# Ledger of designs, part 33: VH-VL binders against q9h9l3

Target 1, 176 residues: q9h9l3
Amino acid sequence: PRKMVAIDCEMVGTGPKGHVSSLARCSIVNYNGDVLYDEYILPPCHIVDYRTRWSGIRKQHMVNATPFKIARGQILKILTGKIVVGHAIHNDFKALQYFHPKSLTRDTSHIPPLNRKADCPENATMSLKHLTKKLLNRDIQVGKSGHSSVEDAQATMELYKLVEVEWEEHLARNPP

## First folded at step 1 (VH-VL)

Design R4e (framework fv_reozalimab_arm2)
Fold by ESMFold2-Fast, scan of step 1:
Structure R4e (fold): chain C 176 residues (1-176), chain A 123 residues (1-123), chain B 110 residues (1-110)
Amino acid sequence: as target 1 above (176 residues)
Amino acid sequence: QVQLVQSGAEVKKPGSSVKVSCKASGGTFNNYAISWVRQAPGQGLEWMGGIIPYFGTPNYAQKFQGRVTITADKSTSTAYMELSSLRSEDTAVYYCARTEYYRSDYYYGMDVWGQGTTVTVSS
Amino acid sequence: QSVLTQPPSASGTPGQRVTISCSGSSSNIGENTVNWYQQLPGTAPKLLIYSDNQRPSGVPDRFSGSKSGTSASLAISGLQSEDEADYYCATWDDSLEGYVFGGGIKLTVL
């Protein structure tokens, strides 16, 4: 019985055309949805595009943000050795410049039984917003202030819990 | 520099299927989504769907769901779009485009486009 | 019909400022950032604006984007003959869970 956490990161655009995704916020919740970590994070590179509509990040959030190297150390300490749940989680790990073992990774954007419960095609990548509305009857990512990574992490954990037993059994039979 | 190169023009009969390829070069195939966008003669652009090669999972526009299949082969850095049950109104130029995405559900900024593949459906 | 509404045509003379509108709803422009594409005759589209108002490298500052509520605008100042093209707005639609384009506008430089 390994401990399980859910993560959601927000990224801002750095580099040419703002195409590089740099970590600017990270939220981690435990199995029950309690917040273990939630910090704004200062990228080491100049921010070209705040992507505020998705990220919720504004210039004022950067004033007292935790520098990337320090935040990364804190986050990795929480993730190491745990089952980590996320939605399209490879983007979060890339922003963290971190490799998490596939055997301990659960991606709710890529779990066929979860899509099946939502009456969605099993091989489609459905949004967190859609799955949360269909399966939890809850609206997330509403309004004009960007997404709440805490809200997204909490929803992600609750979605995983709907298929946890059957998916863990599947993974035991079919290790990644 | 990233370039997308598409397969050549196709002429198909109604009721058949067509499979168009899109080969990426000069960049990291797994770090981007590939979208498929079509344009009928003299008409506007229409998004058909996309795929994130890292996941292997496609997302389809509702209009095309059930007729379109989008796949990716990471070993050859090639994305494919197959459209079945072809009708005359499927006559169009089909484009692939490298697409930025945020997580798995937001497609934005199609910054590199293929040259287009003309598909003509005629009897 | 397209989910995003653009006028079908516009015209201008060299040196003029022209604006191209794009009207949507709360499920698309109201909640998501807008992209703009330029399509020259016989060519693939080119990304002109991303994230409402950002320019890719190589796009002149004569092109600017803006967004208010459920509407977006592309402004072209100092209009040049090579700007004659079709222009498309585009964004993600939360209800459709898909990327959507406006109907496109044919810009003629007189």
Scores: ipSAE 0.013, ipTM 0.585, lowest interface PAE 8.0, mean pLDDT 87

Design R4f (framework fv_reozalimab_arm2)
Fold by ESMFold2-Fast, scan of step 1:
Structure R4f (fold): chain C 176 residues (1-176), chain A 119 residues (1-119), chain B 110 residues (1-110)
Amino acid sequence: as target 1 above (176 residues)
Amino acid sequence: QVQLVQSGAEVKKPGSSVKVSCKASGGTFNNYAISWVRQAPGQGLEWMGGIIPYFGTPNYAQKFQGRVTITADKSTSTAYMELSSLRSEDTAVYYCARDRFLEWSPDYWGQGTTVTVSS
Amino acid sequence: QSVLTQPPSASGTPGQRVTISCSGSSSNIGENTVNWYQQLPGTAPKLLIYSDNQRPSGVPDRFSGSKSGTSASLAISGLQSEDEADYYCATWDDSLEGYVFGGGIKLTVL
């Protein structure tokens, strides 16, 4: 029985024209939805675009933010050896500059049974907002204040729990 | 492939209740939201509420709170809408519709059930 | 009345481009995607547009949707006689916690 956590990260734009996505917040919740980690994170590079409409990040959040190197160490200690659930989680791992074992990774944007439950093509990539509204009857990512990574991580865990038994059985028969 | 088949027309007296059924086929019943929408003669569409059978919890439009009950029977793939304390203004065609999980939109509609409230 | 406002009627001639408006607020169109329904006389409504601008299979590309701020529009290019119908916009309203329809518009093809 491995421990399971869900993660959601917010990114800001760095580099030329803000085209590079850099980690600026990370939230991690346990199986029951309790918050294990939630910190604003200061990128090592100059922030060109806060992407506030989506990220919810403002300059004020950077004043006491944890430097990337320190935050990364804290986050990786939580993730190592656990089953990690996320939505389009490859983006989060890229921002963390981290490779999590595929056998311990669960991406709710690429789980065919979950798409089937939501009445969409099994290979389609559905947004977290759509899946959460249809399967959990909850609205997330509403308004102009940006996304709550805690809310997104909690929704992601609840979505995974809907297909957990079926998907773990599938993975046991079809190891990556 | 997906079909929603509703029960037949009803004529009811004021103060009584009506229960309309909607049987779904061609798809997994538990994974779709089912909405109830009515239309009075010559009037527009009015959402009454809906249910996602997987969760069993209905959502009701404020106007119908206390008078409408929406339920689902997973074993028969049938949703129900019961409206109590009927008035003449409840005369309408009542539709069930399966909500497309993309964007909370009804993508398949039943044929409608005419409910007439008269003395 | 209706939470979403549509004009009660509109008309056009064959081949014309007509636009049907739908006005809401920040709690509905401002935060949620808009759907459009076509209702022919004596029939159940049919989904014409979902997710602001997407067409279900079988809906001709002469029908298109758009959204800006708290307003949405349905455009019908190359108007045909069979397009004569009632059209409804619809979306979720966060404040009411419910799905809401516009009052509907009767489109007459002259």
Scores: ipSAE 0.000, ipTM 0.451, lowest interface PAE 17.7, mean pLDDT 85

Design R4g (framework fv_reozalimab_arm2)
Fold by ESMFold2-Fast, scan of step 1:
Structure R4g (fold): chain C 176 residues (1-176), chain A 119 residues (1-119), chain B 110 residues (1-110)
Amino acid sequence: as target 1 above (176 residues)
Amino acid sequence: QVQLVQSGAEVKKPGSSVKVSCKASGGTFNNYAISWVRQAPGQGLEWMGGIIPYFGTPNYAQKFQGRVTITADKSTSTAYMELSSLRSEDTAVYYCARDLYGSGELDYWGQGTTVTVSS
Amino acid sequence: QSVLTQPPSASGTPGQRVTISCSGSSSNIGENTVNWYQQLPGTAPKLLIYSDNQRPSGVPDRFSGSKSGTSASLAISGLQSEDEADYYCATWDDSLEGYVFGGGIKLTVL
């Protein structure tokens, strides 16, 4: 069987007024939630806005961070050939400048059965925080010190597991 | 050292098909995508599509959808681009390039294959 | 028409600083990093700049890239005769789900 991992990335603001999102941290966990990768990543562009309240990234984390091109190679070696689970995962792939096959991509922000279990409209895009609280009775992304991408990746994998059997059967009959 | 070597020049008739090969060496074929880009005489670059060999799933630019087929043979580290229903407007140099994971950033290019569509 | 807009030609003299522009939209340059390619006459293109402003090994520091909003620029300082070439910007377009090139600019060194 094909292996499955979950990913979550943190982005900082680069470019004019910090409006461009650049990769600054990536966490990848396996099916059981064990960490396979967790590194701070140095963007190739000057950081204008650390977005610390959301990203958890501070200037100190950049001192020994892995340069983007090197980190990207490491990350994509882990993702290649695996089912990759994420929440609003298109943002992570965009930050990585990477195309992952749709057939091997699972986005917990766009799985109708998951929303249904959370008593939410099936077509709505619900936050990871909301789904995790509703379905796992766990508070993530608490406080104002920024998010933990490890915590987010772990929660994302656990959420997917709640609908895995149903959703994989759906995808087998309705390939993307 | 990554190297991409393409097949030789082709002269084809209108309505026929052409298949160009691109053999990769010096790198990990499965970890990278291969993109195909063409350039008509005196014109700019056009991205045709690409393939991630590991998955075997190609993506095509809208303009070429239905006429182009991109494939890869992992055992020989060779990618192929086949263009059907050839027209004189398809006369161009066709390049393969290593595409870091199918999203652009073409860091190594083949030497190019000239395809001429005429009688 | 090209999705990314570049002027068709530019010129400069040796030692001059030349800037080559590239204009796009929110679905391409506005959301994705820009690559620059140099094509010398009769040769395949070469990657000159990646990730907006990074140089591959072997590219001299005379070449630099920058990005602002939906526009990008390639700057060539201390222009030299061997810089005479066609230059292309390129990026991913989220709406088209494909890689797009600018129309290219012919740089003449006088």
Scores: ipSAE 0.006, ipTM 0.493, lowest interface PAE 12.7, mean pLDDT 86

Design R4h (framework fv_reozalimab_arm2)
Fold by ESMFold2-Fast, scan of step 1:
Structure R4h (fold): chain C 176 residues (1-176), chain A 120 residues (1-120), chain B 110 residues (1-110)
Amino acid sequence: as target 1 above (176 residues)
Amino acid sequence: QVQLVQSGAEVKKPGSSVKVSCKASGGTFNNYAISWVRQAPGQGLEWMGGIIPYFGTPNYAQKFQGRVTITADKSTSTAYMELSSLRSEDTAVYYCAREVGATYDAFDIWGQGTTVTVSS
Amino acid sequence: QSVLTQPPSASGTPGQRVTISCSGSSSNIGENTVNWYQQLPGTAPKLLIYSDNQRPSGVPDRFSGSKSGTSASLAISGLQSEDEADYYCATWDDSLEGYVFGGGIKLTVL
């Protein structure tokens, strides 16, 4: 059987006026929430906007950060052949410049049964913070120091586990 | 180590313009915003605007739009602030400062200041 | 005239703890981190605290920052004569799309 991991990435602003999102941290956890990877990542482009209130990334984190090309290689070795869980995960894949098979991708922002359990409209895109509070009774992304990608990846895995049996059965009947 | 060195004091007539320079001695001049902050005698600090030299597009505080022009010359690692239509209330010390992005919203390195006096 | 409100003056004696306040609104301190600058007479401002409570290298741990809601505070423990200076709070204002400063406070060490 295929192994399952959860991923959460933090992005900083690069390019003109900081409007391009570039990978600056990546956390990967296993099914039980154990950390498999957690590194600050140095973008190949100049950082214009750290977006610290959202990303938690500060200039000091870049001093010994792993260069993007090296970090990307490490991350892809972990993700390849596994079921990868994330929240709005296509943003993470875009930052990694990576195409993960849709059949092995699970996006907790687009799982109707999960929204139903949270008493939310099935087709709405709910934030990770909202779903985690509603379904796990846990506050994440607290304070103004930015998000913990480890905390976000762990919450994402726990949310997926709430609907795993139902959703895997759905996907078997309705392959992506 | 980055240092910001500004041009010398200026005495100007009302209605004229002044252009102050700010030269970075090294470091990452092109990738960080250089902001201009002024201080009238005995008064507080006031942000005028800034530029990221790499992009060349300045941003101005609303109060100064139309009167201030901020530019950068990447070949000499020098930023400039030009203020036109000078009035007596423009008498101030003008500082350039390196802005460390949205991370800190902070000015971590400051120039020594340039005194501009507007008098008849 | 200043967007952030600070008391105009404060005083203390050597060894005391002094707290300097800074009040703003939801569009500035309420949404963004606060920085503090120290300005000694005749000199350029110096970054003292960034990101609400972080110290740059070289700033003594006697200086600390805190933030609650739309207000921020700078605390100076073990006040020394060389701390006599003007202190400014600063942050980004989302509505003005620019940096804003407090009016500054003149700290006198008696």
Scores: ipSAE 0.000, ipTM 0.453, lowest interface PAE 15.1, mean pLDDT 85

Design R4i (framework fv_reozalimab_arm2)
Fold by ESMFold2-Fast, scan of step 1:
Structure R4i (fold): chain C 176 residues (1-176), chain A 119 residues (1-119), chain B 110 residues (1-110)
Amino acid sequence: as target 1 above (176 residues)
Amino acid sequence: QVQLVQSGAEVKKPGSSVKVSCKASGGTFNNYAISWVRQAPGQGLEWMGGIIPYFGTPNYAQKFQGRVTITADKSTSTAYMELSSLRSEDTAVYYCARGTYEYSYFDLWGQGTTVTVSS
Amino acid sequence: QSVLTQPPSASGTPGQRVTISCSGSSSNIGENTVNWYQQLPGTAPKLLIYSDNQRPSGVPDRFSGSKSGTSASLAISGLQSEDEADYYCATWDDSLEGYVFGGGIKLTVL
């Protein structure tokens, strides 16, 4: 089979009142949770709102950040041809301005068996924090840490591993 | 079977622009990147850039940045390459080529479009 | 001019084994897989080898690829007159953020 990685991106607010989400950090981990990529990324537009409570990003992180165009190239090189796991991953792909094939995408916010294990409605979209607490007995996203995207990517991979066999069998029978 | 069909030959004056098209016949661009590669008479192959049509975001080779624009229309499965400020050195055959989304290799090539720049 | 280095020409006779070299650096061949393209006179290039050593459907097994460090090679065994063509190696270059080709080699079958 194909190699599998997990991704989590952090976004800051750009545009009017900071309503536009722009990529400002990306973390990618392999199947075992080892970090393959983790960089702060400088958006091409001025940052209106760092969203620090959620993103963990501060002005100091932008000083030596990788420009968006360069970071995007590096990230896409890692993702292409691999099974990519994420949580509400369409937001990450949108921030990356990237299309990843549906057949190679795994979104832990849309896996019914995972919700079932967490005693949640199968078709509901549950937060990464909730699923991680319920199924892995771990608290994530507890502060303004600059390590939050690594922690989130690692948790996302571990969550997927709980249903990997069942879900891959389902996808083989019911291609997206 | 999918084929890439390119627009016909062009003869252009120095300083003008040319726009070449590449249409997927019998299939779609949904899961592929489209690149443009040129070849001057008797010379080698040179990658100009590419686009992932689903996203619409192009990537250009350094040499062509500022002069080349690559676009795609998903509804017609057609990619375009526009080269501006033409010089005699731009006389070449221009190929479109379909690749994997990572630009790792190109498995399907158009027939080529000859662009001649002369006064 | 090209980023990857190939000899400008090579020749062989029918039935012979010919190898075509391609030299790069750590930012291209050293980190990425190598592809090979065949271009017959007056035609578009055709993918001959991808991912270092894989053949597309329709490419005979007498064509093979290999890679070691920052160099790659294309081997053509049982050379035939129809193999007379230009051959290009190619790969992605991390520093240039672009796809790069070798200068091409003209293979003559004597």
Scores: ipSAE 0.000, ipTM 0.467, lowest interface PAE 15.5, mean pLDDT 86

Design R4j (framework fv_reozalimab_arm2)
Fold by ESMFold2-Fast, scan of step 1:
Structure R4j (fold): chain C 176 residues (1-176), chain A 119 residues (1-119), chain B 110 residues (1-110)
Amino acid sequence: as target 1 above (176 residues)
Amino acid sequence: QVQLVQSGAEVKKPGSSVKVSCKASGGTFNNYAISWVRQAPGQGLEWMGGIIPYFGTPNYAQKFQGRVTITADKSTSTAYMELSSLRSEDTAVYYCARDSSDWYYFDYWGQGTTVTVSS
Amino acid sequence: QSVLTQPPSASGTPGQRVTISCSGSSSNIGENTVNWYQQLPGTAPKLLIYSDNQRPSGVPDRFSGSKSGTSASLAISGLQSEDEADYYCATWDDSLEGYVFGGGIKLTVL
């Protein structure tokens, strides 16, 4: 379905002691895993902590990064009106300062049938890395140089496709 | 009010292993890395490795590869460092420390655990 | 041998300014921010400066950090007797994929 995308964002630390999570990269892929958007994003506030081990972001990535206001506009244009798939996606929406309708949101960290297929408790919150290894037999987020948001978005879409029919039918009967 | 509380002093024989614990309180355990840093008597600080409980994957300094094992128990907010094949050169104070988020700095430190390796 | 190089000792008198140097390479200080730790005798290290020049809450403004190229400096203005301690610079090393410390400097307040 043309109306579905998957998103993964990377955040850096801004504010006191770097405790505020600010958007610094966003990747969006379509249903087939093709990249629709992938940009480094310059936060409007001073970066205190690059969180490089998780984010993969370094100072050099900020040199040609798209300013937050511009990037946000581009991203929201892609997301608006589409079913958006993510893992712990509330963090991505918070970083974007954006509300996406719950009826069009799919969070692979909160889909009981997906956990069931992975032989995990239905109500547990499982990491993207664990679910991807268990269900797709693929190692993501390898190494110590940070995550690839493209890789994570692609894995997230593939995970959702494993339960798409069952979960969409569930949502039709039990609207959020 | 973040606190890191370590287990007590150990006296070990050469060739044995030691496992030191570090219990975190007052903060979000899962989202911060816990590193282990040692200091031999009169010497400087030496990073051994760390773990981010959220990811569960440890990261070790090259010098300690094959001898150190770092683990975390999310249910008790406790990190562990186990060092095997102990030598007299392993006599040191072992500290756990909370990494801000990406191995850049340690904002809170445990009190230290003295490990003495003697015959 | 330490990856980051610091002088082994320094001294000053109360009220003076002392500067502590730290030298590295492109894979560590050249690409990553530098942190400074203070260790008083018999105690655990304490974070003194993070991200090159930021002070944690409770650290007096007479402590400041700076970085240029592959070197960093810690400056202590208005030196006090309570500043007698060991000081360590530290950063991440991209080539080693590990956190590295300087050898430490013993600061004596005369």
Scores: ipSAE 0.006, ipTM 0.484, lowest interface PAE 14.6, mean pLDDT 86

Design R4k (framework fv_reozalimab_arm2)
Fold by ESMFold2-Fast, scan of step 1:
Order: sequence, then structure tokens, then C-alpha cells
Structure R4k (fold): chain C 176 residues (1-176), chain A 120 residues (1-120), chain B 110 residues (1-110)
Amino acid sequence: as target 1 above (176 residues)
Amino acid sequence: QVQLVQSGAEVKKPGSSVKVSCKASGGTFNNYAISWVRQAPGQGLEWMGGIIPYFGTPNYAQKFQGRVTITADKSTSTAYMELSSLRSEDTAVYYCATGEYRSSYDFDYWGQGTTVTVSS
Amino acid sequence: QSVLTQPPSASGTPGQRVTISCSGSSSNIGENTVNWYQQLPGTAPKLLIYSDNQRPSGVPDRFSGSKSGTSASLAISGLQSEDEADYYCATWDDSLEGYVFGGGIKLTVL
């Protein structure tokens, strides 16, 4: 089998009014949920809004953070050639300014069998929090101190594993 | 369903630059992955780079880094490829090709090609 | 030189089965799916096979793809005169971080 990882990124606001989402943390876990990568990342632009309530990122995390260009290289080395699982993963790839082949991408926000298992409409985009609570009976992204990208990546991998056999068979018959 | 229409043939002198356009229709432009592929007379296909309009950041093949600039204009659904410091070896047909950005290198649709001739 | 190796030419007669090879390495074909493109004289390339062995709508079933290790093959059964064209394999290369094409093969139907 081809190796599989799950990714989740946290973004901070840069640019005018903090409207631009810039990568500020990335977590990658393997199939079993072990952490392969978890680093704070320093955007090349001035941080206007840490978005701490969602990102969990504070100024102190930026002191020894890996510069974006270096972190991007490290992350892409881990992702290249692997099946990458994420939730609304296009946001992560956008923040990484990266283009991962669709044939190796698994987006848990766009897997109809996963929604079916959760008693949700098959073509709806459900939040990671909702699917995790419904299918794994686990609360994530709770409180005002921000989300853990490690926790989110781990939950995303576990959700994918619930439909892995069915979805891989579907993709083999209906390649992207 | 997606259609790609490229600009017309160009004749350029060595040392100049050329900018080729590729207008897309029939889909959501932001969801395209648009690549540029060239073919010198009697030679094979060579990927130069690509852009996803949604991200706005181009990726270039190592051979063309520093000479090629790929851009996209969402308001006109048009992608551009500009090649600078032209040499006679740049004489080729230049194609734009596209698929959904989630299938970045499955080029389902191709433009008709733009012939660029570099000669004195 | 091309990153992916294809023979420069091949020929066949109508009705024959022809196989076109494409050889790469672990950083490209070994890790990534292979696409095949057909280019008729004077025209833009056309996607013939994607994801190693899948056909787009409108491509006849006499075209098939396969992959083993670091090599891929395109098979054309029941060869017809309209199959006379150049054929290219293509894939992503992890080391180059770019899309790469084979050198192409000119298939002549006589």
C-alpha cells in the first residue's frame, strides 16, 4: 500500500485588516496518529491578527518559529508521493501555496459515504467538529483557547479510516 | 465542455520577450489548474509550469525558472505565459492545458497552440 | 534528455496489437500515476489514458494502460490507420517537483 498521512494547518491574519490567511502552524500525523511534524511557522508578512480563538497561536509561539520558506520545504518533503488526508484540505494547500495531486488527496469534507455514516446529506460539507462528535463520540475544537492542529489531524485520520476500504474501492473504479 | 482559446502566432527577435494568452470558458475559472507546455519543431512535449487562479501562485519547471512568468486574470478568465530573453531554441508551439485544480496534472483540455518563432 | 524514456519510433499493420513502453524511476512512475497523450499530426495533444489505466469518455476500449514498478505501457489492440500519431507518457516527478513527459514515440501504421 502507498503511505498515508493526515494534515491540519492553522492560519493567522496578515495583510489589510488581517484578511489574508497565512500559514502559522502545521501538524502532520501518520496512519496510526503518531506525530510526524508539528511546527509553528513564521509568515513572511507582519501578523495583524493572531486569530487566537481559532488558531491557538500567540506571539510567544512566533519567537522560534520556522520561517515559512523553510517550513514549506520540510512539509512538502513529507507530503510528496503520499496519500494526504485533510478536512477542507484545499485551505491547507492554499496556505502552503502547494498543489497536491487529486489522485493522492482525500478530503473528509467531500466523502459521501462518511456523511452517510453520520446521517448527514451526502453532498453537504460538514464541519470536522460535527463529524468527529457524531462518528467518534469525541469533542474537538472546544473552548476559546484555540484549536489543536495535532488533535484535528488525528481526528481527520480516524474519520477517514472509517470509510477507507469503501472509498478507496470507489476511487479505483472512478478515478479523479 | 471547457474550451481554451490562445492568442495568435508571434515572430520575435533574440533577446526580446513574448506573452501568450489563454482564455478559458465553460467552467469555473478559479477551479482550473492551468499549465503551459511547449513543443519545439519535431521535438517532444515539455512542461513549463502552471498556476491555479484561486491560489494565485505559479509553479515553474526548474529549466524555466527566472525566464518564465505565469499569471492569471480572474476577471477575464485568462491565463498568461511570458517568456523573456528569447533564444532561437525557444522557437516552439506553446500550449495551455487545464483540468480541475484537484486534478492538477490530468490535462483534460488543451488550447489550440500558439506558434512562437525566434529569429533574426 | 527526457526524464521518462520511450522508444523514438514504432510501426504496425492494421489489426495488430502494439505496445508502447515508458521507463522512469522511483521518483516519478514508481510513486505517481501515469497519463498517456495522443498527438495527431498538426493538432494539440489529447488525453488518452489517465490514472495508469483509465480511459476518458470517447476513447475506444482498444486503448489500455498498465504500470509495473517504474515502467508503464500503453497497448493498442486492433490497430487502425487513424492511430498513426505521436504518443507521450507523463507523470509527476517528486525530485524535480514538476510534471514530466516521455520523449514521445512516433507510431506509423502501414
Scores: ipSAE 0.000, ipTM 0.461, lowest interface PAE 15.2, mean pLDDT 85

Design R4l (framework fv_reozalimab_arm2)
Fold by ESMFold2-Fast, scan of step 1:
Structure R4l (fold): chain C 176 residues (1-176), chain A 120 residues (1-120), chain B 110 residues (1-110)
Amino acid sequence: as target 1 above (176 residues)
Amino acid sequence: QVQLVQSGAEVKKPGSSVKVSCKASGGTFNNYAISWVRQAPGQGLEWMGGIIPYFGTPNYAQKFQGRVTITADKSTSTAYMELSSLRSEDTAVYYCARVYDESGYSFDPWGQGTTVTVSS
Amino acid sequence: QSVLTQPPSASGTPGQRVTISCSGSSSNIGENTVNWYQQLPGTAPKLLIYSDNQRPSGVPDRFSGSKSGTSASLAISGLQSEDEADYYCATWDDSLEGYVFGGGIKLTVL
């Protein structure tokens, strides 16, 4: 059986008016929520907007951050061959400039049974914060200092575990 | 150091299918994406799709969706591109190319190319 | 037409600096890194630049890349006769969900 990990990335704004989202932190946790990877990452382009209120990234985090090329290699070695769980995970893969096979990808923002458990419309895209509060009775992303990607990755894994048996059975019957 | 060697030139009739092979040697086959890119005579480069052999799941350019099938055989370290319902405008050199390290969507090395001529 | 726009031709003399442009949009160059490929007559393309400005092993430092907004440039310093080739920019396009190339530029060394 393949191992399972959860990922959450933080992005900063680069390019004109900070329109481009560039990877600036990545956290990966295992099935039990133990941290496998958590590094600040230096984008190859000048940071225009740290987006600190959401990302939690500040200038001091970039001083000794791992360059994007090196960090990307480390991250991809961890993800390869594993089931990867995330929330709106297409944004994380885009920031990593990475293809992960759809058959090994689990996106908690697009799992109808999870929305059903939260008394939300099955096809709605619910925020990680809302689903975590409703289903786990936990408050994440609290305050004005930005999100913790470790906390978000841990919450994402716990949410997936609530529907894992049901969803894996669905995917076995309906392969992507 | 990886080398990609492609199958030989093909001449096909309109409406038929062609299957081009790309054999990798001298490096790890399974973990690096292999893409297919074509070039019609006197024209530019056009991406058709790719596959990561380890996972076996292909990704196709929208223009070729429904006509192209990309597969990989891990036991022989060979990727394949099959194009169906051939037309004269499919006459081109077809290249395979491997993702360069972990750079994502950057390709090196490239195969030598396979000329496919569609004639009636 | 190609998704990324390049001039169809450029020329220079040995020793000169030549710059090749590549124009895109927010869904491609604006969001993703740019690659550059060199194609010598009768051969397969070769990767010259990846991740906007990085060189693979074996590519001379007289080749350099840069990116600003939705445009990218390849600079060739100390132009040599063996640089006569076609040059392509390329990147991922988020809206097309695919890898896209520029139309290519024929560089002539006079």
Scores: ipSAE 0.000, ipTM 0.471, lowest interface PAE 16.5, mean pLDDT 85

